VH-VL binders against Spectrin beta chain, non-erythrocytic 5 (SPTBN5). Designs and how they scored, part 2

Target 1, 109 residues: Spectrin beta chain, non-erythrocytic 5 (SPTBN5), of Homo sapiens (Human) (q9nrc6r3533to3641)
Amino acid sequence: TPTMEGSLEFKQHLLPGGRQPSSSSWDSCRGNLQGSSLSLFLDERMAAEKVASIALLDLTGARCERLRGRHGRKHTFSLRLTSGAEILFAAPSEEQAESWWRALGSTAA

## First folded at step 20 (VH-VL; from K2 with light chain V100F)

Design K6
Fold by ESMFold2, fold request of step 21:
Formats: sequence, C-alpha cells, structure tokens
Structure K6 (fold): chain C 109 residues (1-109), chain A 122 residues (1-122), chain B 111 residues (1-111)
Amino acid sequence: as target 1 above (109 residues)
Amino acid sequence: QVELVQSGAEVKKPGESLKISCKGSGYSFTSYWIGWVRQAPGKGLEWMGIIYPGYDKTRYSPSFQGQVTISADKSISTAYLQWSSLKASDTAMYYCARLYYDFWSGWSFDSWGQGTLVTVSS
Amino acid sequence: DIALTQPASVSGSPGQSITISCTGTSSNIGAGYDVSWYQQHPGKAPKLMIYEVSNRPSGVSNRFSGSKSGNTASLTISGLQAEDEADYYCSSYTRSSLPFVFGGGTKLTVL
C-alpha cells in the first residue's frame, strides 16, 4: 500500500546539478509514494501495475516546500533533490497538495 | 549496440493483409517504447503509434487509429505493424524506432530500423 | 491536430552556416515542450541529431546546434560539408506527452 498516490502535474524546474532545463512545461502524471521513493507514471493503469515509470525519485535528503500560486498553477509544492534537481508539482486541490506535502516531508527527513 | 532489424520489402494488392516486423537487439526490449513511422513516397515523416512491449500498451496517432494494429512478441524481441486490408494509399516506407525517455531530457527516437518498403498496387 | 512548420528547402555552400527553422504554436514549442531534430539521407533511416532543443547525442558533430526562441526552434549547421546534404525534420510533442509530431521536413542542398 503506497503512503500517498494521486494525479499530479509536474514541471522540471532545475536539472541535476542545479542546471536550467532547455525546455520545461507542465505535464500530467500519476504519482505513487512508497517508502523513500516517489514513482511517476504516464497514467493510472500503468501506475496501478507499476509499469514503465517515467521517473523513480529517491527522496532521501530531499526538501519539500509548499508554493503559493507560483509558476502558473495554484495547488503547488516543490521537491528539491540532493542532486540539485528540483521538480514542481501541482495537485488537483489544496487538500491534495497538503497531503502530498506532509507525506513527502515525512519521507525526506 | 542497439539494432532494430525490419522485415523485407513487400509488394501487395489492395485488400490483402500484411504484417511487418521489427526485431530489437542490444538493449532490454521490454524496457523501451517502440514506435512506427510512415513516410509516403516523396513525403515527410508521420508518427503512427507506439507500443511498450513490457506491458503491451499501445498509443496511436489519431490519423492512424483504426487503420493499423501495433503489437509485440517480447519472447522474440519483435514488434509488428499490421493491416487487415491494404489500400493503394498505404504505399510507403515504414520505419520502427526505439523511443528513448529520460525524465530530465524528454522523449526522442534514438535508434531506427532500416525501413520496410510496402508497395500496394493493382 | 498540431503542425510544425519548416521551410521546404534551404541551401548553402561548403564551409558556410545555415539555419533551419521549425515553428510551432504557444501550445507546444511556445509552452516549453521538447524539440528534437532528425537527419535523413536519401534511402536511409532518420538519425537523431539534437534532442531537448540543444543537446547532441554521442557521435554527433558539434557543427550541429539547436536553439529555441518563442514558438520557433532552430537547427544550425556550421562548416557545411557535402555529406550534410539531406532532409531534416523537427519533432515535438503536445501536452499529452505522447505522441510525437513531426515537421514537414527541410531539404538541405549543399551547392
């Protein structure tokens, strides 16, 4: 049973090493948090079967912050990885964004 | 070395069925999407659809949905493109290509088969 | 239904630089979606030349460079050589992430 799962939008804000991406846009995914790993999938069916994740992110040492109405989305939070990468996420509701923030904060230590 | 080897050229008549193949080697076949790309004579590239062989998940371009079937047999690392009833307008070069995805750098067709020429004529 | 517009042809002499444009819309290239470029010699399969707007795969000459501004991506080929004569295609994807769309292609003639 995952600690948290749900539909998200995401945007690569910084690449590993803290570099700016050459392209960056909001995309849709299904997120699945288990243990210290966050998996992102293209759709719900692939997430349910754990097939062809588009990302598998190690949250050890990561930092998660709530964002208030930045980057063109409302219910947002950021995830900064120890690699220097940063991903922005948008949830479908404020309640979901809070749930993700709490779950990710507990995992990131 | 990543290789995609396609089946040989086909000469067919309208109304006939056809299944062409694309065999992948030098990589984990079930861990990548494979796409099919059409190129009509003298024309550009058109994306037809993709399959993830590890799950048999397919996605079709709206222009080709219902016109062709994309499938794979992961036991022999082979993807297929199939028509149930060919038309003269299906005359084209057909490429398979591996779709590489990296979360940080996005999607690209990074390895291509040599192409299969399909000629459909009365 | 999204189109990427490229010039039908461009030409240049050996040693010169040329640029091939790929114009999309504010909903694809202008929204920050990825752009890739492919080279295709006559009778041959396409070859990936540029991905993520400006990155070169291993083995691609640094004479090939990519950029983006607004709704337009560009492929620049410097120090033109005879073997650069080919068709060039851009590609991008919509917000749905899959599938890809290709531009109409540009025939490069080396004079």
Scores: ipSAE 0.477, ipTM 0.795, lowest interface PAE 1.5, mean pLDDT 87
Fold by OpenDDE, fold request of step 21:
Structure K6 (fold): chain C 109 residues (1-109), chain A 122 residues (1-122), chain B 111 residues (1-111)
Amino acid sequence: as target 1 above (109 residues)
Amino acid sequence: QVELVQSGAEVKKPGESLKISCKGSGYSFTSYWIGWVRQAPGKGLEWMGIIYPGYDKTRYSPSFQGQVTISADKSISTAYLQWSSLKASDTAMYYCARLYYDFWSGWSFDSWGQGTLVTVSS
Amino acid sequence: DIALTQPASVSGSPGQSITISCTGTSSNIGAGYDVSWYQQHPGKAPKLMIYEVSNRPSGVSNRFSGSKSGNTASLTISGLQAEDEADYYCSSYTRSSLPFVFGGGTKLTVL
């Protein structure tokens, strides 16, 4: 069971069904990967307490791809859900981006 | 139906303390954030802060941090806004509002209380 | 700090279409921040009219629509009616950043 926890920025690229979002900014969050679920939190404290997540993403059947600096951020990767939704992520370092990418890929497989 | 009912109008003097309330019904009180918004006479809306009653998590606007206290009693589905020492400049209408959130839809104050008028004068 | 600028007032005749602007900067609306719109009649609480730039809550007339371009979000009211006379406020936010910011408000007069 893969696990990851750390700071991330995220940006919605596609909504469920593959629709374009009306607005989309790079927002900061704390990511917590447990099994086949990725939870996003407002801050580290809320993440630690597992309280009031701003997103609970089911990774079953999902695909993760490295973006290699696309979309105005370094250390980026994308997560495409079976719903057709796609979320872009940016990690604080290349090492962390690689770790997230591998962890998410392993979970989705 | 979602409903937020606020306590009645208040007439106070400077230096007095005050605690007003907002009772929610028709929904799961512990599953939504509740926010407070101030509107001075003839002025616009000002966000004050929010609380998540299920876990007593609170966030304040920088302008109101340390000026007021937001709390909640989930056992009676009620949120509170309080002052330790009122000022004349605190005279305003105060609204509580349910803050809806969805990852794909964002934030919005989708249900509002009727407002509580607070008048502070010597 | 984030600042949202709205015109102090707008007016229109019944049946006309009017637009209220909400101007931010490249650091907020221009950066992809979401926008909501609220209607407030005199002596009444605000009412949510638009969320996430262009979505209408259940029960809100399809005469109200929202959009954005560049650093400016817009609320359009078609087929203007007397009951539309009210103050309108825009608000901007992100998924994870607080505080929420309200615009200064716009007084809509139906002539």
Scores: ipSAE 0.764, ipTM 0.921, lowest interface PAE 0.7, mean pLDDT 94
Fold by ESMFold2, last read:
Structure K6 (fold): chain C 109 residues (1-109), chain A 122 residues (1-122), chain B 111 residues (1-111)
Amino acid sequence: as target 1 above (109 residues)
Amino acid sequence: QVELVQSGAEVKKPGESLKISCKGSGYSFTSYWIGWVRQAPGKGLEWMGIIYPGYDKTRYSPSFQGQVTISADKSISTAYLQWSSLKASDTAMYYCARLYYDFWSGWSFDSWGQGTLVTVSS
Amino acid sequence: DIALTQPASVSGSPGQSITISCTGTSSNIGAGYDVSWYQQHPGKAPKLMIYEVSNRPSGVSNRFSGSKSGNTASLTISGLQAEDEADYYCSSYTRSSLPFVFGGGTKLTVL
């Protein structure tokens, strides 16, 4: 059972090394937080089976911050990895964004 | 070296079934998506669908959903494209391609098979 | 419904630079969707030339470059060579949904 899971949108704000991406758009996924790892999947069934993840992110040393609704979405937070990469997330509601933020903040420390 | 080798050309009649193959080597076959792309004579490329052989998971283009079956046999590192009833408009070149994925750089068809020409004539 | 529009043909002389456009909409390329480019010589399988708008795979000449502005992605070939004569396809995709669409293709003729 994951610590947190649910539908998210994500957007790659910075690449590893802190470089700007050539293209940046919001994409949909199913997020699964377990232990110190955040996994992103294409859909709910693949997330439940834990197969073919599109990302497996190690949150050790990461920073998670709530945003002021910048970047064209509401209910947003950011996740900055030790690699220098930064991912923006949008949850379906403020309550879920707060839940994700708290769960990620506890794990990322 | 990553290599995708497809089965040979086919000449068929309308209404017949057909299953063509794509054998992958030089990489972990079960760790990558593989896709099928159609090219009618003198026309452009059309994406048909993809499969993840490690879980036998498929996704189809809306234009091809229900029109073909994509499958794989991971024990022999082979993907398949299958029709239950061919029609003349299925005459085309069919490519398989490996879908490379990196979270930070996205998806691309980075390795392609040589193609299988399918001719359907009455 | 995502449609990618390419010119049917482009021509150039050896040594010149040419640009092939791939125009989508504000809801796809204009919204930040990624773009890749494929080269196809007659009778041959396509070859990946550019991914994520502007990245080159290993082994692709630095004469090939990609860019995006607004609703349009562009492939630029500098120092045009006879071997560059081929069909070129753009494709757009998202990282999570895997719906691909190909442009209609552009035939490049080296004069």
Scores: ipSAE 0.361, ipTM 0.775, lowest interface PAE 2.3, mean pLDDT 86
Fold by ESMFold2, fold request of step 21:
Structure K6 (fold): chain C 109 residues (1-109), chain A 122 residues (1-122), chain B 111 residues (1-111)
Amino acid sequence: as target 1 above (109 residues)
Amino acid sequence: QVELVQSGAEVKKPGESLKISCKGSGYSFTSYWIGWVRQAPGKGLEWMGIIYPGYDKTRYSPSFQGQVTISADKSISTAYLQWSSLKASDTAMYYCARLYYDFWSGWSFDSWGQGTLVTVSS
Amino acid sequence: DIALTQPASVSGSPGQSITISCTGTSSNIGAGYDVSWYQQHPGKAPKLMIYEVSNRPSGVSNRFSGSKSGNTASLTISGLQAEDEADYYCSSYTRSSLPFVFGGGTKLTVL
């Protein structure tokens, strides 16, 4: 099944090309990591059935960094994509943030 | 070209049921959310709810939860808005609109139906 | 919940610029929620004019521009024309959230 899945909050920090977004806020999702792809879904049912993802992110060459509560959340990490986009994530707990970071680091590297 | 065609105007009495339709064409109907928006006479726009026909997933505005039913028939690319018992206060123009989504640029109602006028009077 | 306040009306003369405000709270626009703007002529369906605060859809005149500062988003229309006379609605949302809200609308009169 997926390498990692669970509830996350996310925030778009940089758009493709490294461009600043016109608006950015923390939003909720379910993450599903499979192979080199991270899919984000609106809720658990849609994630379990892999329907209508709100994002499908290619992690090939991506960089993952623990942020340790920067940007207004406590349990955070970031993904910098080769497109220049950067997405911040917050997990419900420090344990889950570490689990995500390890899983993403293993697949992104 | 994206087109949303709504059913014709309705004149109803309080207590009657009603189901109005919105047929989408020129795009993949099952790949986009469809929303319903109410506009009472002389008033502003008010979103009622949305449906993702490809998965039959609905989400309602709190003001309309339990007041209407939103549904879709994928086989004929048609979304519906339905009342079990109309009230005079349901008199309004009702629009359907396609919800465009892009992860990097967000959500917008990028195409609108022509509207269905519903008049409820006794 | 989100509450979006717009002026009831604004007016301008042909060729001038006007700005329509849409004021929310620190819990929505001030928290980074996106803003869209819709134009509605009498008896017609709304039309998307601006999305993601400042982006124009294809086919929308560059006379329409959007911005945001603090809790307030703004729609600016330059070079006013008679056909710009309409009602204008802001709306707000987040990228993962679908509960939309519309402002009360602003009637633009071109004098």
Scores: ipSAE 0.316, ipTM 0.757, lowest interface PAE 2.4, mean pLDDT 86
Fold by OpenDDE, last read:
Structure K6 (fold): chain C 109 residues (1-109), chain A 122 residues (1-122), chain B 111 residues (1-111)
Amino acid sequence: as target 1 above (109 residues)
Amino acid sequence: QVELVQSGAEVKKPGESLKISCKGSGYSFTSYWIGWVRQAPGKGLEWMGIIYPGYDKTRYSPSFQGQVTISADKSISTAYLQWSSLKASDTAMYYCARLYYDFWSGWSFDSWGQGTLVTVSS
Amino acid sequence: DIALTQPASVSGSPGQSITISCTGTSSNIGAGYDVSWYQQHPGKAPKLMIYEVSNRPSGVSNRFSGSKSGNTASLTISGLQAEDEADYYCSSYTRSSLPFVFGGGTKLTVL
């Protein structure tokens, strides 16, 4: 099972059930991939200590797709959960985006 | 039911130190952020900072960074706000509030203490 | 810095519908920041009325509703009642960025 940790921006695109969110912005976080779970944290320290995560996403059955120059950010990819929720992510570089995409794709498969 | 009970009113002089408290009950104290909000007489609400009592993580408003200290004692489900040296301008009502969070719903102060009035005068 | 602008005061007669605006910028509310609303009666602690722009907590009257358009969030109170007379504060935030910011507050008078 792949593991990965790094800085990300995220944006809620669809809520569970496929509903449109009332409000969504690109927000910064620290992502931590462990097994079939992706945890998001406020900062690197909290991520390292694995405390007070702002999200714990179950990747079972999820789909991850690369996005090319869409949604106002570079180096983006989308994560669609079985719940119908979809979260957009942006990595600091193309290399990191590719790494996340592959890691999440592998885990979700 | 969620309840936050704050310590009583304080009358202090400039230069004195002060530590007020906020005791939570009816919920898992270590699982929610607690925030402090100031309201000067006749003025609006000002966010001061928050603490996650489970791990003593704190975040301050830039305006209050270094001006106050927020802490917590999870063994007695109590959060604290303290000053090392009060100023007359610190005269205000101080509220503690539970900060609810959900990834899909965001943040909100969903439960508030009754407030602690702090009066600082010579 | 984030600054949320609210009208100092609004008024309405019983039964009317009034709206309180909370105006930010394209860098906050206009950028998709979340918005909450709080009600405060004189001498009392604030009470959460709306979260996530338009959601009501359990126990809050359905006369209160929230919306957002462009850089402005709005709190609408329908069927205005005397008990609605209070100060109302908006707040804006994101999932991971701080600080939380309150608007200047609006005094609602029921005529």
Scores: ipSAE 0.765, ipTM 0.920, lowest interface PAE 0.7, mean pLDDT 94

Design K6
Fold by ESMFold2, last read:
Structure K6 (fold): chain C 109 residues (1-109), chain A 122 residues (1-122), chain B 111 residues (1-111)
Amino acid sequence: as target 1 above (109 residues)
Amino acid sequence: QVELVQSGAEVKKPGESLKISCKGSGYSFTSYWIGWVRQAPGKGLEWMGIIYPGYDKTRYSPSFQGQVTISADKSISTAYLQWSSLKASDTAMYYCARLYYDFWSGWSFDSWGQGTLVTVSS
Amino acid sequence: DIALTQPASVSGSPGQSITISCTGTSSNIGAGYDVSWYQQHPGKAPKLMIYEVSNRPSGVSNRFSGSKSGNTASLTISGLQAEDEADYYCSSYTRSSLPFVFGGGTKLTVL
């Protein structure tokens, strides 16, 4: 039923309003894309039960871009929200990064 | 207003069991993690573990895994910290605290209980 | 687990600025871990003063500010007042990994 789901690493690059975060590091999550919303969960069990998401992101008007290995990870893409926030994601493989990019790009359009 | 009210001080002997409580009010109890923090006499703060009452999900710090039980009763908005067999080294102040989370600003213990002093002596 | 090093004590005179350090490693604070600061008066519960390195909760005086550089986070108190005399603890965490470390604490004495 979700358009896309899977394991990701993420890092807050910009906060809402385009503000640079005072601190940011790569962390792991389980992503779940449904409609125009991307939900992030601490792990697969919480994602399956849809409880205690760590983020619920509105993709309306968002821009998704593949990255060229910036920020210390491989298989990366960025998600820029209309709020000015930007999140970097890293997938476990290039194939998965491409799949996420296609799914997110389609949803954001 | 967010309030966390803890049970009263306890004086116990080694080997006895104990369950102390932390009652939350002024917020959606099932929508926040609650953590327990230990402070031995004259010492600093030490994180013990957390519970998400809405899903009965717990996580323990490695130092306390298997040493205590963290639980909650969401019907009365109360979290618990329990020992099955107290040791003299368990003598400390114990705080509960609400763990606030925002994806953009991270985690913080934004509201604290008044503390429960536990004294374990022969 | 990671160790967060704080000076055991610092002191300052009323009206001055003082800074309390919290030093981790390149594997935690230096890797981008978030930092929060807590104030604890004797016999009282801790109070959140700073979160996400530099943000103040509502009701915390703007005399309190936070920063981070390299492996070290800092709490700065300007316009030092007698009521600022307390113990101060830093805590470090990743945004998804929940806090699990407090610094050893710093006793601030207002002279």
Scores: ipSAE 0.493, ipTM 0.800, lowest interface PAE 1.6, mean pLDDT 87
Fold by OpenDDE, last read:
Structure K6 (fold): chain C 109 residues (1-109), chain A 122 residues (1-122), chain B 111 residues (1-111)
Amino acid sequence: as target 1 above (109 residues)
Amino acid sequence: QVELVQSGAEVKKPGESLKISCKGSGYSFTSYWIGWVRQAPGKGLEWMGIIYPGYDKTRYSPSFQGQVTISADKSISTAYLQWSSLKASDTAMYYCARLYYDFWSGWSFDSWGQGTLVTVSS
Amino acid sequence: DIALTQPASVSGSPGQSITISCTGTSSNIGAGYDVSWYQQHPGKAPKLMIYEVSNRPSGVSNRFSGSKSGNTASLTISGLQAEDEADYYCSSYTRSSLPFVFGGGTKLTVL
């Protein structure tokens, strides 16, 4: 079971059902991958304590793709959930983006 | 139904301390953020800070950081806003509000207390 | 500090449609920040009218609608009624960035 923890930016691309969001910005968070669940937190401390997550994403059946420099950010990848929702992520480096993509891919697949 | 009931109006002098309360009911108190919003007489709404009672996590507006203390007692579903030393400029209506959040819908103050009027004058 | 600009006042006659603007910048509303709207009658607590730019909470009249274009969010009230006379505040935020910011408020008068 893969684990991953680190800083990310995220941007909602599609809502559940595949609908377009009315607003969508690149927001900072701390990501924590545990098994088939990706949790997003406001900061590292809250992530470490696993409290008050701003998102709990079930990766079962999800798919991940590298986006490279698309959508106004470098080191990006997308996560499409079975719900039809799609979230874009940006990592601080290409190496980290690759690590996240592989970790999420292995969990979702 | 969700309800937030705030403590009564306060009349204080500069330099005095004060702690006002906001009691929630009709929902899981520890599962939602609670925010405090100030409204000076004849002025607009000003966000002060929020607390997550389940874990006592707080976040303050930069303008209010160090100026007030937000706390909560989850055993009685009550949030607090307090001053160690009031100023005349603290005169205002203070609202508590439940801050609803989910990843897909975002943030919103969906339930509000009736407000607590604080008057500070010498 | 980030500021949201609203007109000080707007007015309309019963049955008309009016719009209240909330103007930010390319760094907030223009960057995709969410927007909510609150209604406040004199001497009363604010009430949530719109969240996430255009969504209405249950119990809010469908006469209220929200939209966004560029750096400006808008609240539109159709079929204006006397009871709509109140102050209206916009607020902008992201999923992870605090603090929340309120606009200066707009006083709506029903003539």
Scores: ipSAE 0.770, ipTM 0.921, lowest interface PAE 0.7, mean pLDDT 94
Fold by ESMFold2, look of step 20:
Structure K6 (fold): chain C 109 residues (1-109), chain A 122 residues (1-122), chain B 111 residues (1-111)
Amino acid sequence: as target 1 above (109 residues)
Amino acid sequence: QVELVQSGAEVKKPGESLKISCKGSGYSFTSYWIGWVRQAPGKGLEWMGIIYPGYDKTRYSPSFQGQVTISADKSISTAYLQWSSLKASDTAMYYCARLYYDFWSGWSFDSWGQGTLVTVSS
Amino acid sequence: DIALTQPASVSGSPGQSITISCTGTSSNIGAGYDVSWYQQHPGKAPKLMIYEVSNRPSGVSNRFSGSKSGNTASLTISGLQAEDEADYYCSSYTRSSLPFVFGGGTKLTVL
C-alpha cells in the first residue's frame, strides 16, 4: 500500500557526496513511495510487480522542495538526500507535483 | 567470476531456423539484464535487444523488432537468440553481454560472451 | 543510423598520447547522455574500458581516460603501448532508458 505512486521524470543534479555528475539528462520512470523509501522503476508493470527497480532511495533526513520552472520542465520538485545527492523530479501535472511534494515532505521528516 | 559461454559457430542456409545460446554463471542470472549485440563482418557493433530473465521481460532495438526472438530459461541460466528464417544478411558474429546497472553511474555491458559466428550461405 | 560518429582510424607511436572522438548531437551527448567505451582486440569480444563518461572499471589501466565537451565524448590513451592496438567503440544511453547506441568504431594502430 504505497503512500504515493505514479509517473515521473527525473534528472540527477548531484551525486552522493555532492559531486557533479559527468552526464545528466531527464528520464522517465514510475515512482512508488512506501514507508521511508522511494522506489523508481522503468515502467508501470515493473512497478506493480516490484521487479528490477532502478533506484531505492532512503528518504530519512531528506529535504523536498518545489522548484520554479528553472530546469527545462514544469511541475518540478527536488529531493536532497543526506548522502549529498540531489534528484530533480517532474510530474505530469501541477496537481501531481503538489501531491508528491506533500507526500515526500511528510516522509522525509 | 561472471562468465558468459555461448554456443558454437553455425553454418546455415537461407530459410533455415536457428537458436543460439548464452549460459551465465558466477552471478545471480535472474537479477541482471542480458543483451545481444550483432557485428557483421568488417562492421561495427549493433545492439539488438535485451531480456530480464527474472521477469521474462524483453525489449528490442527498433532495427531488430520482429526479426529475432530473445528468450531465456532461468532454470538453466541460459539466454537465447532465435531466427525463424535466416537470410544471408544475418551472417555476423553475435555476442551476449550482461548489463551492469548502478543508479548513480548508469548502464554498461560489463561482461561479454566469446561470440557465436553465424554464416548463412547457399 | 548510428548517431555517434567516430574517426575510422587513428595511429600513434609508443609513448604518445592519443585521443579518439565520439561525436553525437545536441539531442544525445549534448543533452547530457552517458557515454561508455569498449575495446575490441582482433578475434575477441569487446571489453568495457570506460563508463559514465570518465569512470574506469577495476583492472583497467589509468592510461585510459574519458571526457566530454559539448556534443563530443573523447577517449584518451596516454603512454601508448603495442597492446592498445584494437578497435574502440563508444556507446551512449540515458541512465534509465533504452535504446543503446554504438559509434561506428575506430581502429587504433600503434606504429
Scores: ipSAE 0.420, ipTM 0.787, lowest interface PAE 1.8, mean pLDDT 87
Fold by OpenDDE, fold request of step 21:
Structure K6 (fold): chain C 109 residues (1-109), chain A 122 residues (1-122), chain B 111 residues (1-111)
Amino acid sequence: as target 1 above (109 residues)
Amino acid sequence: QVELVQSGAEVKKPGESLKISCKGSGYSFTSYWIGWVRQAPGKGLEWMGIIYPGYDKTRYSPSFQGQVTISADKSISTAYLQWSSLKASDTAMYYCARLYYDFWSGWSFDSWGQGTLVTVSS
Amino acid sequence: DIALTQPASVSGSPGQSITISCTGTSSNIGAGYDVSWYQQHPGKAPKLMIYEVSNRPSGVSNRFSGSKSGNTASLTISGLQAEDEADYYCSSYTRSSLPFVFGGGTKLTVL
């Protein structure tokens, strides 16, 4: 069961069903990967306390790919859910991006 | 039906303390953020802060940080806005509003209280 | 610091279509921030009319529509009616950023 926690930026690329969002910006969050679930929080404190998550993403059947510096951010990767939704993520470093990619890829596999 | 009922109008003097309330009903009070919005006479809307009653987490606008205290009593589905020492400039209408959130649809104040008029004068 | 600029007032005759603009910058609306619109009649609490740029809550007339282009969001009211006379406020935000900034408001007069 993979686990990972750290700072991320996220950007909605596709909504469930593959629809294009009306607006989408790069937003800061704290990510917490537990098994097949990725939770996003407003900050580290809320993440640590596991309170008021802003997203609970089911990674079952999901696919994660590295973006290699696309969409206006470095150290990026995409997460495509079975719902058709796709979320872009940016990590603070290349090392962290690689770690997230591997962790999420392992969970989705 | 979602309802937010606020406490009655207040007439206070500078330096006095005040605590106004906002009672929610018709929904799970602990599952939604509650926000406070100020509107000075003849002026626009100003976001003050929000609270998540389920965990008593608060977030303040920088302009109101340290100026007011937002709290909640989930046992009676009530949110509060309070001042330790009122100023004349605090004279305004104060609205509470339910802040709906969904990861895919974002934030919105989808239900509002009727407002509480606070008048501060010597 | 985010600032949203709205015209102080707009007017139209019954049956006409009017548009209220909400102008931000490339750092907020232009960067993909969400936008909501609120209607406020005199002496009443605000009412949510549009969320996430163009979505209408249940019960809101389809005469109200929202859009965005560049750094400007727009609220369009078609088939203007007397009851539409009110103040309208835009608001912009992200999923995790504060504050939830409101525009200065626009007074709509129905002639």
Scores: ipSAE 0.775, ipTM 0.922, lowest interface PAE 0.7, mean pLDDT 94
Fold by ESMFold2, fold request of step 21:
Structure K6 (fold): chain C 109 residues (1-109), chain A 122 residues (1-122), chain B 111 residues (1-111)
Amino acid sequence: as target 1 above (109 residues)
Amino acid sequence: QVELVQSGAEVKKPGESLKISCKGSGYSFTSYWIGWVRQAPGKGLEWMGIIYPGYDKTRYSPSFQGQVTISADKSISTAYLQWSSLKASDTAMYYCARLYYDFWSGWSFDSWGQGTLVTVSS
Amino acid sequence: DIALTQPASVSGSPGQSITISCTGTSSNIGAGYDVSWYQQHPGKAPKLMIYEVSNRPSGVSNRFSGSKSGNTASLTISGLQAEDEADYYCSSYTRSSLPFVFGGGTKLTVL
């Protein structure tokens, strides 16, 4: 059973190595946090079957911070990976953003 | 090393059915999306739809949903594009292409089949 | 809705640099959607030349470069050679979803 799961929007802010991407946009996904891994999927059925994830992120040593409204979305938080990559997330509500932030912070520690 | 080999040219009449094929080799067929792209004579490229053979997941362009069927047989590493009833307007070159996906780099059609010319005439 | 506008044709002489534009809207390219470029010689399948706006696949000459400014992506070919004569298509998409959309294509003529 996942520690946390639900709908998210995400935006790639920094690539591995801390480089800025040539393009960046908000996209939708289904997130699934289990163990020290955050998996992102295109839809609920693929997430339920745990198949063809669009990302499998290792949270060991990662940092998770709540954000202010910098990037055109509300209910946001960031996830900074040890690779230097950074992903911004937006949840459907403030309650869910807090839940994700707490779950990710616990896992990243 | 990656290779996509398509079935040969087809000459058909309106109302006939057709199934064309695209065989992938040199990579893990079930680990990549594969897509179909149409090019009408003298026209540009238009994507039709994609399939992930490892999960049998399909997604169609709105313009082609309900117009064609995309399928795959992973036991022989082959994707298919099917029409139940061809129209003269289906005359085109049809390409299959492998979608490369990387979370950090995005999507691209990185390997293409040679094309299958479908001619539909009355 | 989502439409990518390319010039119908461009031309240049051997050794020149030329640029092919791909103009979208603030709702696609201007919103940060990825852009790729494909080269197609007559009677041949398309070939991926540029992905993610500016990245070249292995085996693609560094004479080909990509960029983006505002709502417009650009493919630049430096040191133009006869074999560069082809049709060029841009495409835009998001990292997580479809649809893919292609521009109308640009015929490059090398004089």
Scores: ipSAE 0.340, ipTM 0.751, lowest interface PAE 2.3, mean pLDDT 86

